# Ledger of designs, part 5: VHH binders against DNA-(apurinic or apyrimidinic site) endonuclease (APE1L)

Target 1, 364 residues: DNA-(apurinic or apyrimidinic site) endonuclease (APE1L), of Arabidopsis thaliana (Mouse-ear cress) (q5xf07)
Amino acid sequence: MKRFFKPIEKENSPAAKKPCLSPEKRDGDGDGVEEEKNQNEPSKFMTWNANSFLLRVKNDWSQFSKFVSDFDPDVIAIQEVRMPAAGGKGKPKNHEELSDDTKVLREEKQILTRALSSPPFGNYGVWWSLADSKYAGTALLVKKCFKPRKVYFNLDKLASKHEPDGRVILAEFETFRLLNTYSPNNGWKDEENAFQRRRKWDKRIVEFLNKTSDKPLIWCGDLNVSHEEIDVSHPEFFATAKLNGYVPPNKEDCGQPGFTPSERGRFGATIKEGRLVDAYRYLHKEQEMESGFSWSGNPIGKYRGKRMRIDYFLVSEQLKDRIVSCKMHGRGIELEGFHGSDHCPVTLELSKPSSEMEQNQVSN

## First folded at step 1 (VHH)

Design m6 (framework vhh_7mjh_2)
Fold by ESMFold2-Fast, scan of step 1:
Structure m6 (fold): chain B 364 residues (1-364), chain A 119 residues (1-119)
Amino acid sequence: as target 1 above (364 residues)
Amino acid sequence: EVQLVESGGGLVQPGGSLRLSCAASGFTFSEYYMSWVRQAPGKGLEWIGRIYTSGDTSYNPSLKSLVTISRDNSKNTLYLQMNSLRAEDTATYYCARGDYYESWGFDYWGQGTTVTVSS
């Protein structure tokens, strides 16, 4: 099976919707004060592991742009940006800015900048949290009218500090926090203490949840774990998976990375301690074989038709009654709706807040 | 644009040897795992082997004694050396970026080059 390289096609320009403007730039003296207040709170969210965001821009951007235009998210969280942070030899890295240190990186930065300046993306503010190399990294796009009060790149809410590999973006809104994370995959072997690094990451997430209970949270991203058997297409396959016959020494670490007893148990404990609701599973109690998974294995080889849900929206319990929709947008085995990634977009839609809910959130 | 262009295929007699090349462009070749994959007429895809960024290799056990994968990062070129070719090695051979055993697999493929083993 040959995958042909598809150029980015110029699509018919959709009818342009009025740009979402920041509150300071809105015209409308005396018009709908309640409407203006409701417009200042994000309610539509998307998370997507792009598996090399640059590659998606080069090869899949027209179809992804159409999806974004159709869904019209207020916030887009991206994982696996896989672009290096800016910083010349002998200078500290600026993890918020794409590198232009080489001719190739300058050209790649220009490709990303042009894509994000085109409709529908031009109406979004963009934040990067980047690794030192073409590895990991996250991005957050927020409509300009919903500008967050503060953005942090670490779990401790420290200015200018980035978590290693750019794995965290935390946006502070008036009534809630949005956390975008790209959780580390511990791989198949405990090489370089990979299993212990994942355990330390999970512990730091729990510490974050305990320290930030003053405001509701929406936590999204690639969490690199399928919680229960319903979250994988083939539980026995994933539970017994091995890389070239290797068996870890501890039985709780055996199986597919992301579906080991250890990872599943810690994830369940984290959800419980954080008082979080898994938005997708809250609405979708039964396994959906066509549309119930965010990750799909390579259509060629051992993982064909093997799928996992590892990309989530986890929301604070006080937000659960606002959950209108949560969807995995990929379909079937041939990666339809994945837009070139092995992960599909996952979306969350919340109802507009009532004055009562707003009062409860402000009190926190 | 990312491109992978295979060359070196053709008609070869049983017992013969053949070296395939894959010219890579549009990305930093030295930073990626590369693989060879083949498809015989009317059959599924079969992974041949991979080469890491370090230059280390890993092969399909069924093919290990027959093939060698190498790379030249200065030329952005991947190679597949095949020895002791048999009629069942008749296939289209693809250069691919990535690894068969990784769950995320391959993200780019070449157009393929056809090898026919026949007397």
Scores: ipSAE 0.000, ipTM 0.282, lowest interface PAE 13.3, mean pLDDT 84

Design m7 (framework vhh_7mjh_2)
Fold by ESMFold2-Fast, scan of step 1:
Structure m7 (fold): chain B 364 residues (1-364), chain A 119 residues (1-119)
Amino acid sequence: as target 1 above (364 residues)
Amino acid sequence: EVQLVESGGGLVQPGGSLRLSCAASGFTFSDYGMSWVRQAPGKGLEWIGRIYYSGYTSYNPSLKSLVTISRDNSKNTLYLQMNSLRAEDTATYYCAKDSEYRYWGLDYWGQGTTVTVSS
């Protein structure tokens, strides 16, 4: 019998948050093939469109790492990873693995893996959903103590399917589902095709919501739509925007991509049909010009000071009474708190779940 | 700009079936929910049902067994299929478009098409 005491290590660098531990979960780590059925539930969530995750790691990682350490999220949803999926010559792509097919991609993969192995990120499991090129893509980071039961990369809950461009990660927990999406926008290029693509996407989201009503949902990500006038800094500017000189024939398709009447109307209908609550607007009834927006235009040029809320936490009505906070972390017009992206982090905190009887008693 | 034109009304025997159409123009039809509403002679408006932009339907429970609402987005056309018609189903039938920002209201209505159920 050999037993060695683990050295007691004290950190002298900025404190990393310790991984979540349940005494019930940690006791009895031993032999047996029986899986642990009772899992802890996450309650602190963050979503962020990184606008190239690699670029954020290279240029902005110390700032973002400090933010993550301070907030201590249980789940981090990332959009616009913009890294290609793995796949050698003559092989189908593995959309869950970063490419190492070239010397440059091997070096870039090493940069990302080193960053995600350092505090506070080393305490998270990481799932990638990647495109075939440096385009789109999403990631989900979940604290190891909150391991999801299943993770899907499509809206149909099929193990064999991966959505194009890596726009979807769906995590299944015992009592709820978490959906991370990077919605396509109407864009400024190929306007007719972009409008049709967005309409098809919106329809598929509604179909998903109707199929998944058996459990509460937390849906987060870059949804590429500002719902109401309060969700943009300059409603007239956004409503009258032109698409590179192109004017759509229907007035309902006119305006800034993400703020057209059609997109706004479909989004409102989706929230209503899905019985979803917009967590930020549920808590924040008034427009906040300093901190009420998740996207900000370039500080140089026509879009200076122009801002939109297009990144959301939408939660099933069953979860609304658990909403403790929902915040946009960007401030002002100089991209403070954006960590190098044109999107800022958005966070959600839910109260911890109680027993079914306790929840039923509190709900009355 | 926005126009809704109903057609297919007429005389039908009790127990018979009838399909109404509504041709839509001047807006992106596939982006909006659509409703059917009827008004019997000397009575108020009665909501029949709604089809969401997604294609899912909701109905007035009292009329659920009588009607089916569908749409063809390639033709910008809304349909109301009616079966097992009774004399009390005699009414003017209207199609209506959901409001773009306020999904509790209807912002455009057709002229109506009259259905008369008699032997």
Scores: ipSAE 0.000, ipTM 0.182, lowest interface PAE 20.1, mean pLDDT 81

Design m8 (framework vhh_7mjh_2)
Fold by ESMFold2-Fast, scan of step 1:
Structure m8 (fold): chain B 364 residues (1-364), chain A 117 residues (1-117)
Amino acid sequence: as target 1 above (364 residues)
Amino acid sequence: EVQLVESGGGLVQPGGSLRLSCAASGFSFSSYWMSWVRQAPGKGLEWIGRIYHSGSTSYNPSLKSLVTISRDNSKNTLYLQMNSLRAEDTATYYCARKGSYYPLDYWGQGTTVTVSS
């Protein structure tokens, strides 16, 4: 008998990272599906408003890739993709596909495709939700081993419907839902129906929460509101902010977009009605000047050093005891940890459930 | 000892162009992100942009059409190219290194640019 060489395994090395493969794409050795039921659910989440995803890929990708490699999220939610949906002249747009309608757009799509094929991103499935133009848009990246059962691009859970600005991706997992949203900014004036658009959006969110209470929810993204005074660096500055001296007719609409009394009040009501827990504030009861904010003003002008928390993880009450960490990764006035955006990444870690805990989170 | 020394400042006419240099020493220049920051007389600091160790750049949106940041790692030198200069671009320009704890941990002494006819 010949002896076969086996590589010496390093005893103190972390387990080799095997490629995360979609369960639907696993080739068995032909003896049928006797795969052990994988009770693995995503437990590490990241949300980031990229303030043009293409610009982040062009200018900031190396540092963002290192951050993603270090944190190793199971799910990455992106806001402000700002790429147009595919579709030729005279045809409806495909809001789930990046445009290649012009030479410039083909080149930009190729840049994004190459970046997302590079480590660590090649192990993620990618979903796009896009506007007709370089405006708004969201993306969701999910490790292939955690492929969601269904993905929707609207709050009504209709397979044939898409939110026009690409502001919604809703992913259905076995035991919970993940909602990625890019909430419309309230604006300074109602000239473009901005106040009305935001009120209608907030109402649609409440309706969604009331209709979809059958599973726990993780709702993340740029929600474009700072809930309480603790969520802004300078409450008086933000409460009294004006665009060129303009004062709205209703006092409840006065102040910085994202920090008006009406926006704050509706947000508080939404959290309460939806039975949601603000994961960051659940763990961090006091204001943290260096690490408590997700958005930072431009270093030039009146917003220098002015900061807001407007990017959230809101989780159903059933998930609160699983919250291990929730962190804002940006620091300081000069946008350290922001990776070129005016928003920093926000992360959530949940403890892995036991089979008993998973059964307690689902009906039956 | 970490040192950053800016050069290339001076008097320039409106509409003119100017290239600033920053000579770095005392650290592994190629391993650090570098930034340009300016301060106009009687004003606060204004961030211009940064260049990553990879050579990729990120700019202040208000200035990105007017400036280009580049680096030569073989010469340990950082550059700021400025075009279409206006009187409002009159400032002291600083080269700075990005730290791990602070956004900018070491700064040069600055070089003054005066835009005037």
Scores: ipSAE 0.000, ipTM 0.108, lowest interface PAE 22.2, mean pLDDT 81

Design m9 (framework vhh_7mjh_2)
Fold by ESMFold2-Fast, scan of step 1:
Structure m9 (fold): chain B 364 residues (1-364), chain A 120 residues (1-120)
Amino acid sequence: as target 1 above (364 residues)
Amino acid sequence: EVQLVESGGGLVQPGGSLRLSCAASGFTFSSYYMSWVRQAPGKGLEWIGRIDTSGSTSYNPSLKSLVTISRDNSKNTLYLQMNSLRAEDTATYYCAKYDEWLPYYGMDVWGQGTTVTVSS
């Protein structure tokens, strides 16, 4: 990890900052007649597909911990946790708890618990959303002082139904919602039902956006699609990609999963219909070959140097004027800044709500 | 109130050329992918091709040598240029606003169609 000198940036050491207090402790007293206020909400966000969170804890934790300490996010959204949900010997699966059903899983759970108890992570509340096996899964870490009011594990907000692969965590704050998703990969062949699975997923997202327009949204995660040609390093390579020479019967399904015309078209329509702003592209209008991509192919093989932007922060239009920064933290083709994953962290900074309350002018 | 109106069809001799137009209204034309689809008498729908918001095109391989799709966002108009027409190209031609949740040609927002008849 190295940083280039930026003389215009303030120095804010996490070690010099006092731990934030929970809302209960700030108000001081028990249940009162005082109404809720929109003060002290998260403003620094990070999303990362860890490509097995356990492997990152075992092999890359020092690098990642330093990055988290340096950035000091209020919220960390993780995709590809790849740990199984707890079932117990005679109980139904609990998709919010790590399994301890075997000696190996108990030991792995202990490794994760120790890592998340150490600085800087001990100051975060942790929510898991898990599949039945070592597949998919997401996690959300939120600083204890910013505890969400409610957390849901499906787009339907139905507590009795968990998204079966652990692909969804929806956190409700006072003035906005945070959605963390791990979108299913489109796949290469219709025979694998993957094209239809991805279409149904995209439809559910649009239905969610239409039903939940009452409050601003920050939607982050691995969305498994590059929107435009600017979002891939090699458009022709990705547009003409084939698995073992197979050509899907419909041209709209041809190309690299994540960069087919059908996926790109649906994603553009979703952004438009949801009245969402792609925070990275809003700030970065031109392609940046060194740092403009969130996914990078294996340095060994045909995908060496081939890169995609498939990890996003999409924010409601009402929040666009609060966007201070959105960055991809990976560089080049040797996976610098990826912390052992094929995805790099992506961060978002918004201006504080308290700063907006001090405005003496009404924007027309 | 979304409307698509195709025009430019008619009788043409084998080997001839035609340019079809599709006038769009009631939506932000420049923001949508657009497609052309045809249906020959007694046959199913056949996808011709699509054009994205940047003007990039994708075609049915069996038709690629015969057709060119283009758009003029200033006129809210989609075009299909057809060359070297054969009797087998006799069909009703439809433009469609691309509905990404339906089959690739869309079915919920189609024009009335324009009929092309190729005969000697």
Scores: ipSAE 0.000, ipTM 0.105, lowest interface PAE 20.5, mean pLDDT 81

Design o1 (framework vhh_ozoralizumab_d1)
Fold by ESMFold2-Fast, scan of step 1:
Structure o1 (fold): chain B 364 residues (1-364), chain A 120 residues (1-120)
Amino acid sequence: as target 1 above (364 residues)
Amino acid sequence: EVQLVESGGGLVQPGGSLRLSCAASGFTFSDYWMYWVRQAPGKGLEWVSEINSGGSSTKYPDSVKGRFTISRDNAKNTLYLQMNSLRPEDTAVYYCAKGYDFWSGYFDYRGQGTLVTVSS
């Protein structure tokens, strides 16, 4: 058969949604131009750590495609792409392009290209930020009608430099910036400078935030930290977790990676210094055991039923009154809504930039 | 129903000490950042202290740093503020507040307050 994916029209939803249309207003007045520009900004966002995007395409693509079709995001931020950058055979590495250096990698690139050309994904521009190996990596998908003015692959906007592990994509729009990051995991021991690598990363984020105050920011992704006890299902379990009984010398480094006092304290400081609002927690004050977490432990392991919120939308304070919705889409301990990953999709919806009438909705 | 009840305020002489308490109910106290805020007569709300859910991180403005200590007892659902070296300018109604992030400008809830008067 010629079709790579079976159509989903049988679900009583059109397989092809209306494509995002660039506004071509027939009125050319200054007020119409300003309204057109403000209405042409993304307002629906999704972030997802795919835990190998290729595996999700191979094993979970029908379910994920339906989810994307149903939510209809303007922007999709992906973490843990885990595909190598192009540039074998004596060529310099291109961290923005999938490798075709071997027959296997060529076939894998074709699988991804075919998936991203199928509905609903064909209406999105795609940017890759990749490591040299099947490690880390991020991707950003943006509807073609909302094309960003510039895309950067490092927190330092100098030149063509890439973040080495492909952990950063920064998209610049007219009125705001979108930052997609995959923060390095702190690890259990500082023997390979893991704690110092995370501290250096956190410092770079703070420096970035200090330099980007000229525009509002939406920062999303896998930030590899649960801020407060409400952000983990079992605070005592996570606070006392050890790798094979090992206890770090400094008590601030003790506990589950992502939930140590040092990581949590630095994250709180970063939010304050950046004048950022955690969109999910701003709307959801109480812990929700079914839907309040973005990461879940393996159902067959010692982490069964142990859950963390480590995937975020952090928005500049100037945007907080536009927050309409922020949701974790995973449910329960059997990984429903995770689409094969150990992370579920997280979504953010902002009110339209030009709508004065939506201010009362956000205020209530 | 979320309820915060402050106590421990009163009249104290300059240089004296007071310990404020806030009894919390109707929510999982151990999951929330807690704050002390105050309002002096004729002035707006002023942030006094914050403490994270586990009690490992505390912060203060320079006006009270070194004099005031925030603490919590999650087993008793109680927040404390130990106030030492009190000054006339510390005279205010002190409120216990629940919220995610003070710097986002959001207080989920605050109590009825307890009056502290520093006067000779």
Scores: ipSAE 0.000, ipTM 0.110, lowest interface PAE 22.2, mean pLDDT 81

Design o10 (framework vhh_ozoralizumab_d1)
Fold by ESMFold2-Fast, scan of step 1:
Structure o10 (fold): chain B 364 residues (1-364), chain A 120 residues (1-120)
Amino acid sequence: as target 1 above (364 residues)
Amino acid sequence: EVQLVESGGGLVQPGGSLRLSCAASGFTFSDYAMYWVRQAPGKGLEWVSEIYSSGDYTKYPDSVKGRFTISRDNAKNTLYLQMNSLRPEDTAVYYCAREFYGSDWEFDYRGQGTLVTVSS
């Protein structure tokens, strides 16, 4: 009983990939040009809100593993890990380590560890940024041959602590930065300061972008906002959505969380201030009803077929001419390609750094 | 943090009964309509039952009407599904789900699920 009902072409399986080579330090003491300095950097990226990574490992791992094997990403950014950070035995929690503080958590940690040690995942280094409970959290997987120079877990690189809820992983590569974020959902009403939390988050993102302009950025993740009407399947439905008929006091806060005027306006301002290009929209100017959305609503009732693009690759303008592809891998309204999540994987491919001659042609 | 934790699934013979429970935390349970939804092997999600925030109103599709009963205890933040006269077709992972931001007939959060297998 084949799930996707498509014939398997086993004889046409992709050729085995060559092993990724470990980075080697090159001595700068000689009369050499740094012509090949940047040859060994990631160029294939994936971001996915797993809606509990543990549940995806338990229930959907075969499908997801096949997808990862087929796409062969250099970097995998995960949101909604939803696993607690390790206890400190009287010290602060270690937000980089999965908890083993109870028998149940130890067993769950073993499940994740075994999955990430199996092909194709065993070839990746793994970084965690975790909340104190089974909430939020992010992970970053990077092929061992592309090991980042440094990894940070806070938008402020000088901070010794992780962002609250493990919402940030920032990887420093030689020529660019990769930022993985799980943005806070705005919510319908400010009952737990959700509106203020989102506004403070957006402000800190802008501050981060202004302080880190020394290298190109690839910013990915679940940004919990659809920028324009083209980024939702049903603009009027989302713009007029209400929680049990509740209407927020300010008109700019009305509508579906992720599609309110205030959220959309701040996001547009952030893209402009950060001099960022939305990689998907740069390549795909028209709405794709089958595959143009990263999130799909409940397949039952009114949100059946209601979809949003809220997962992004935003790249610095300097990288736009290297964009080869950007794809949403979910299809239609039955959560095909979502691998058990309500979010589908989103991928980005960049061309490898060009030769000096090629760069001179592109720069003109 | 919104959490929904299902329990009570298991292996049962045709004609048997199971009672599923869902422990809710991280939100005001009494403000939200709640759902049970299921996913059979190789099939999409299927709505099983809905209960209004007060508990005074329930809905069922014809496939389970008269066999399943949804109920809630708002003081204990717990949702229940009493399943009687179980059939092999009821074999599925059953999810507790919260209404999608208060939208009628929708859900935004679901639990990890509990497996119900109806087999002789």
Scores: ipSAE 0.000, ipTM 0.213, lowest interface PAE 17.4, mean pLDDT 82

Design o2 (framework vhh_ozoralizumab_d1)
Fold by ESMFold2-Fast, scan of step 1:
Structure o2 (fold): chain B 364 residues (1-364), chain A 121 residues (1-121)
Amino acid sequence: as target 1 above (364 residues)
Amino acid sequence: EVQLVESGGGLVQPGGSLRLSCAASGFTFSDYWMYWVRQAPGKGLEWVSEISGSGGSTKYPDSVKGRFTISRDNAKNTLYLQMNSLRPEDTAVYYCARDYYDSSGYEFDYRGQGTLVTVSS
């Protein structure tokens, strides 16, 4: 019965951070209330394609938890959650809630719930955007003190609408929007309209950017495209890649999915039309072979040493002078810093709004 | 934590047979779809077969359909590939791979070290 011993407060909580708490309301108007309101905005962001979030929780959670504790992000955007949405026979699916329809799914939901209630995650609010099956899906974790005003699961800002694959979470903050997306991969062939599906997605993103220019945007996630030759480790390899010898009929569709001329051209147009800055490339003008890529091929496969930057922070031009750092945390060709995924975490840090901005906007 | 260890590869003559095995550990084997994939010398990865967690569903590309049979023993955490009527073009390193989902195509999150199959006279 040793569990009944007097509780000892653990002085050694190596990864414990003080919970971020919302400021309390005052009985009347005060200068402190306005000052706290202006400071109550996220400034540290992380995006990560988990390549099955449940699998990362089961196999890699200690390493990832340490990384999150060390970086202390205000917002964590996850792609490839790969968990099904709640819904039983005869009921509409709830794309914001993890399924418990089977014994296995109930156990998996419990595993995720326990992981997300442990430090450092217990102080984050969690939003799920899920597909009907164990496919795609995104999640957003936001420190409770920075709770967004509204969260949408579609690009049209409609509370009643959900993107079917769970590829979209749009969070509204007081002074900016955060968009977390998991872009569909282009594929190798236009069978089942794969190329057209990606073109339609890219068009919808452009429409969103044109309709939502009233606030600055931070757009992050797995965008499934490398913009320029500097964004791939082996440009010739990626430009000439084929699926078992297959060559698409249109020249613009040739190459590795994510690095075709068509995808690259549309991405460049989207950035320009949206008046967006690629935060990583803004700070890092030269190719960095050790740490310049967010995706890496399996070390024991055909893609050993082949790497791509396909995970981004794209920020509105109005936020450009606030960019302090943007980093990819994976290194080399052995998946160091990837925490079990084929994608590494990417982080963004913005300076806080202040009259001293000139002193704080210079970063390496 | 997750480990996949292939065995059973070797040198065989055309028309011969081999049975590959994959010993899985570090996860609940019966919860996962499993794949066999191969890589011939100088070529890309090619999907060879897939099997559902229960073993009730299997799929094959036309290149191996009718010649190869995927199976599993969930009590032993072992995946098998029975290869019959082997051809020189079947020469490749064969990998056991784990994937959760059939709707994502032939994506896998873990793969073993592989086992070499050489078909030559």
Scores: ipSAE 0.000, ipTM 0.137, lowest interface PAE 18.8, mean pLDDT 82

Design o3 (framework vhh_ozoralizumab_d1)
Fold by ESMFold2-Fast, scan of step 1:
Structure o3 (fold): chain B 364 residues (1-364), chain A 120 residues (1-120)
Amino acid sequence: as target 1 above (364 residues)
Amino acid sequence: EVQLVESGGGLVQPGGSLRLSCAASGFTFSSYAMYWVRQAPGKGLEWVSEISYSGDSTKYPDSVKGRFTISRDNAKNTLYLQMNSLRPEDTAVYYCAKEWYGDYEGFDYRGQGTLVTVSS
């Protein structure tokens, strides 16, 4: 019954954590009695493919809210928001704003707004990057005390304001960048040029990584690829998966989408070219059947009991020695810790910067 | 646009029977396996039956095997669940679901469900 319980929101929550204020609203001038507090960058991160954020708010919000309260992330990256951008038929879309074009969409926007105004979420600034329909979309929540200097919604700002389908949010902090992506799925067949779209996306990611090497990067999200055999529960099943006997024209595109030789090979090349460290695998070198996967097949259908790691934290090599923790929070086959999604939350904790790094930041 | 509309739920006494129906539209019904799943209060989603696209193969978990029968009418785009010898523990919202043929199998769509309450 707890799963279907609607928690009563109270305006006064004495047990709630103190809100983190944005830097511009914080009293920087001390009374001359208290020590100045160093401004720290975000160090606790979460990424989660919500498989419809609205459905998670409606059906699973109390459980997810407790998880967020317990972990206390500084940044939350969401994929598969699946809400349409503002702007009705025939109007230009505002991909940063939830639609209110119909009565139903107005009600749904209010549900999300209410949820995000409630503890623990009220202390976060929220950015949306949305598709034109209830498909894809991403969101980024950042504690107000860690407000990013700038937020972008594409990999190449000269090409468009937003990447198609709201797949990208890039937040710029003083010492690093955080990239939240929802990689396009190429599906089982090259319909609507889906395989070529994924290949072009992977190439643009590499170009982005080469252009942005001036700062360390934390790249997170649903990358829709399992890198190595250790990243799937049943390697032979995923390598030989077929849809009704369909065989792709290219051998390298054979297998489960997300575990084809071509997808895996390009992903490995991207990590190497970008000088990135897979934070989870850096700490967890052996397969963990209980907690080593971010996606679990529906209890109904051919993927029952089958699992993949397709949600990542990839960090610049410069940050590897700061990796304290990286965890998949889902457990077993029963979807424990998934909070209603087929993906579980994945978290990253970084240690505080070394005195050398802190001195370098202060000297500027 | 895939639409699944469940019906036939209600209040029934232990030992009773109910027949659930699911009207499907927006896809080629005869090309997909179909499922019945349920969610009892305070519990996770539980698979209760599956049927192949042709109707030639059916599967059940031990908890309902011998008591529940899944069937389909491809001419009418309708899925059925015959539930016999109902028990209080069968109390749940029942959903029909279409096989996902994309990258990951599972729920392509789930309707609002139909509530089954088994109580004297």
Scores: ipSAE 0.008, ipTM 0.329, lowest interface PAE 8.4, mean pLDDT 81

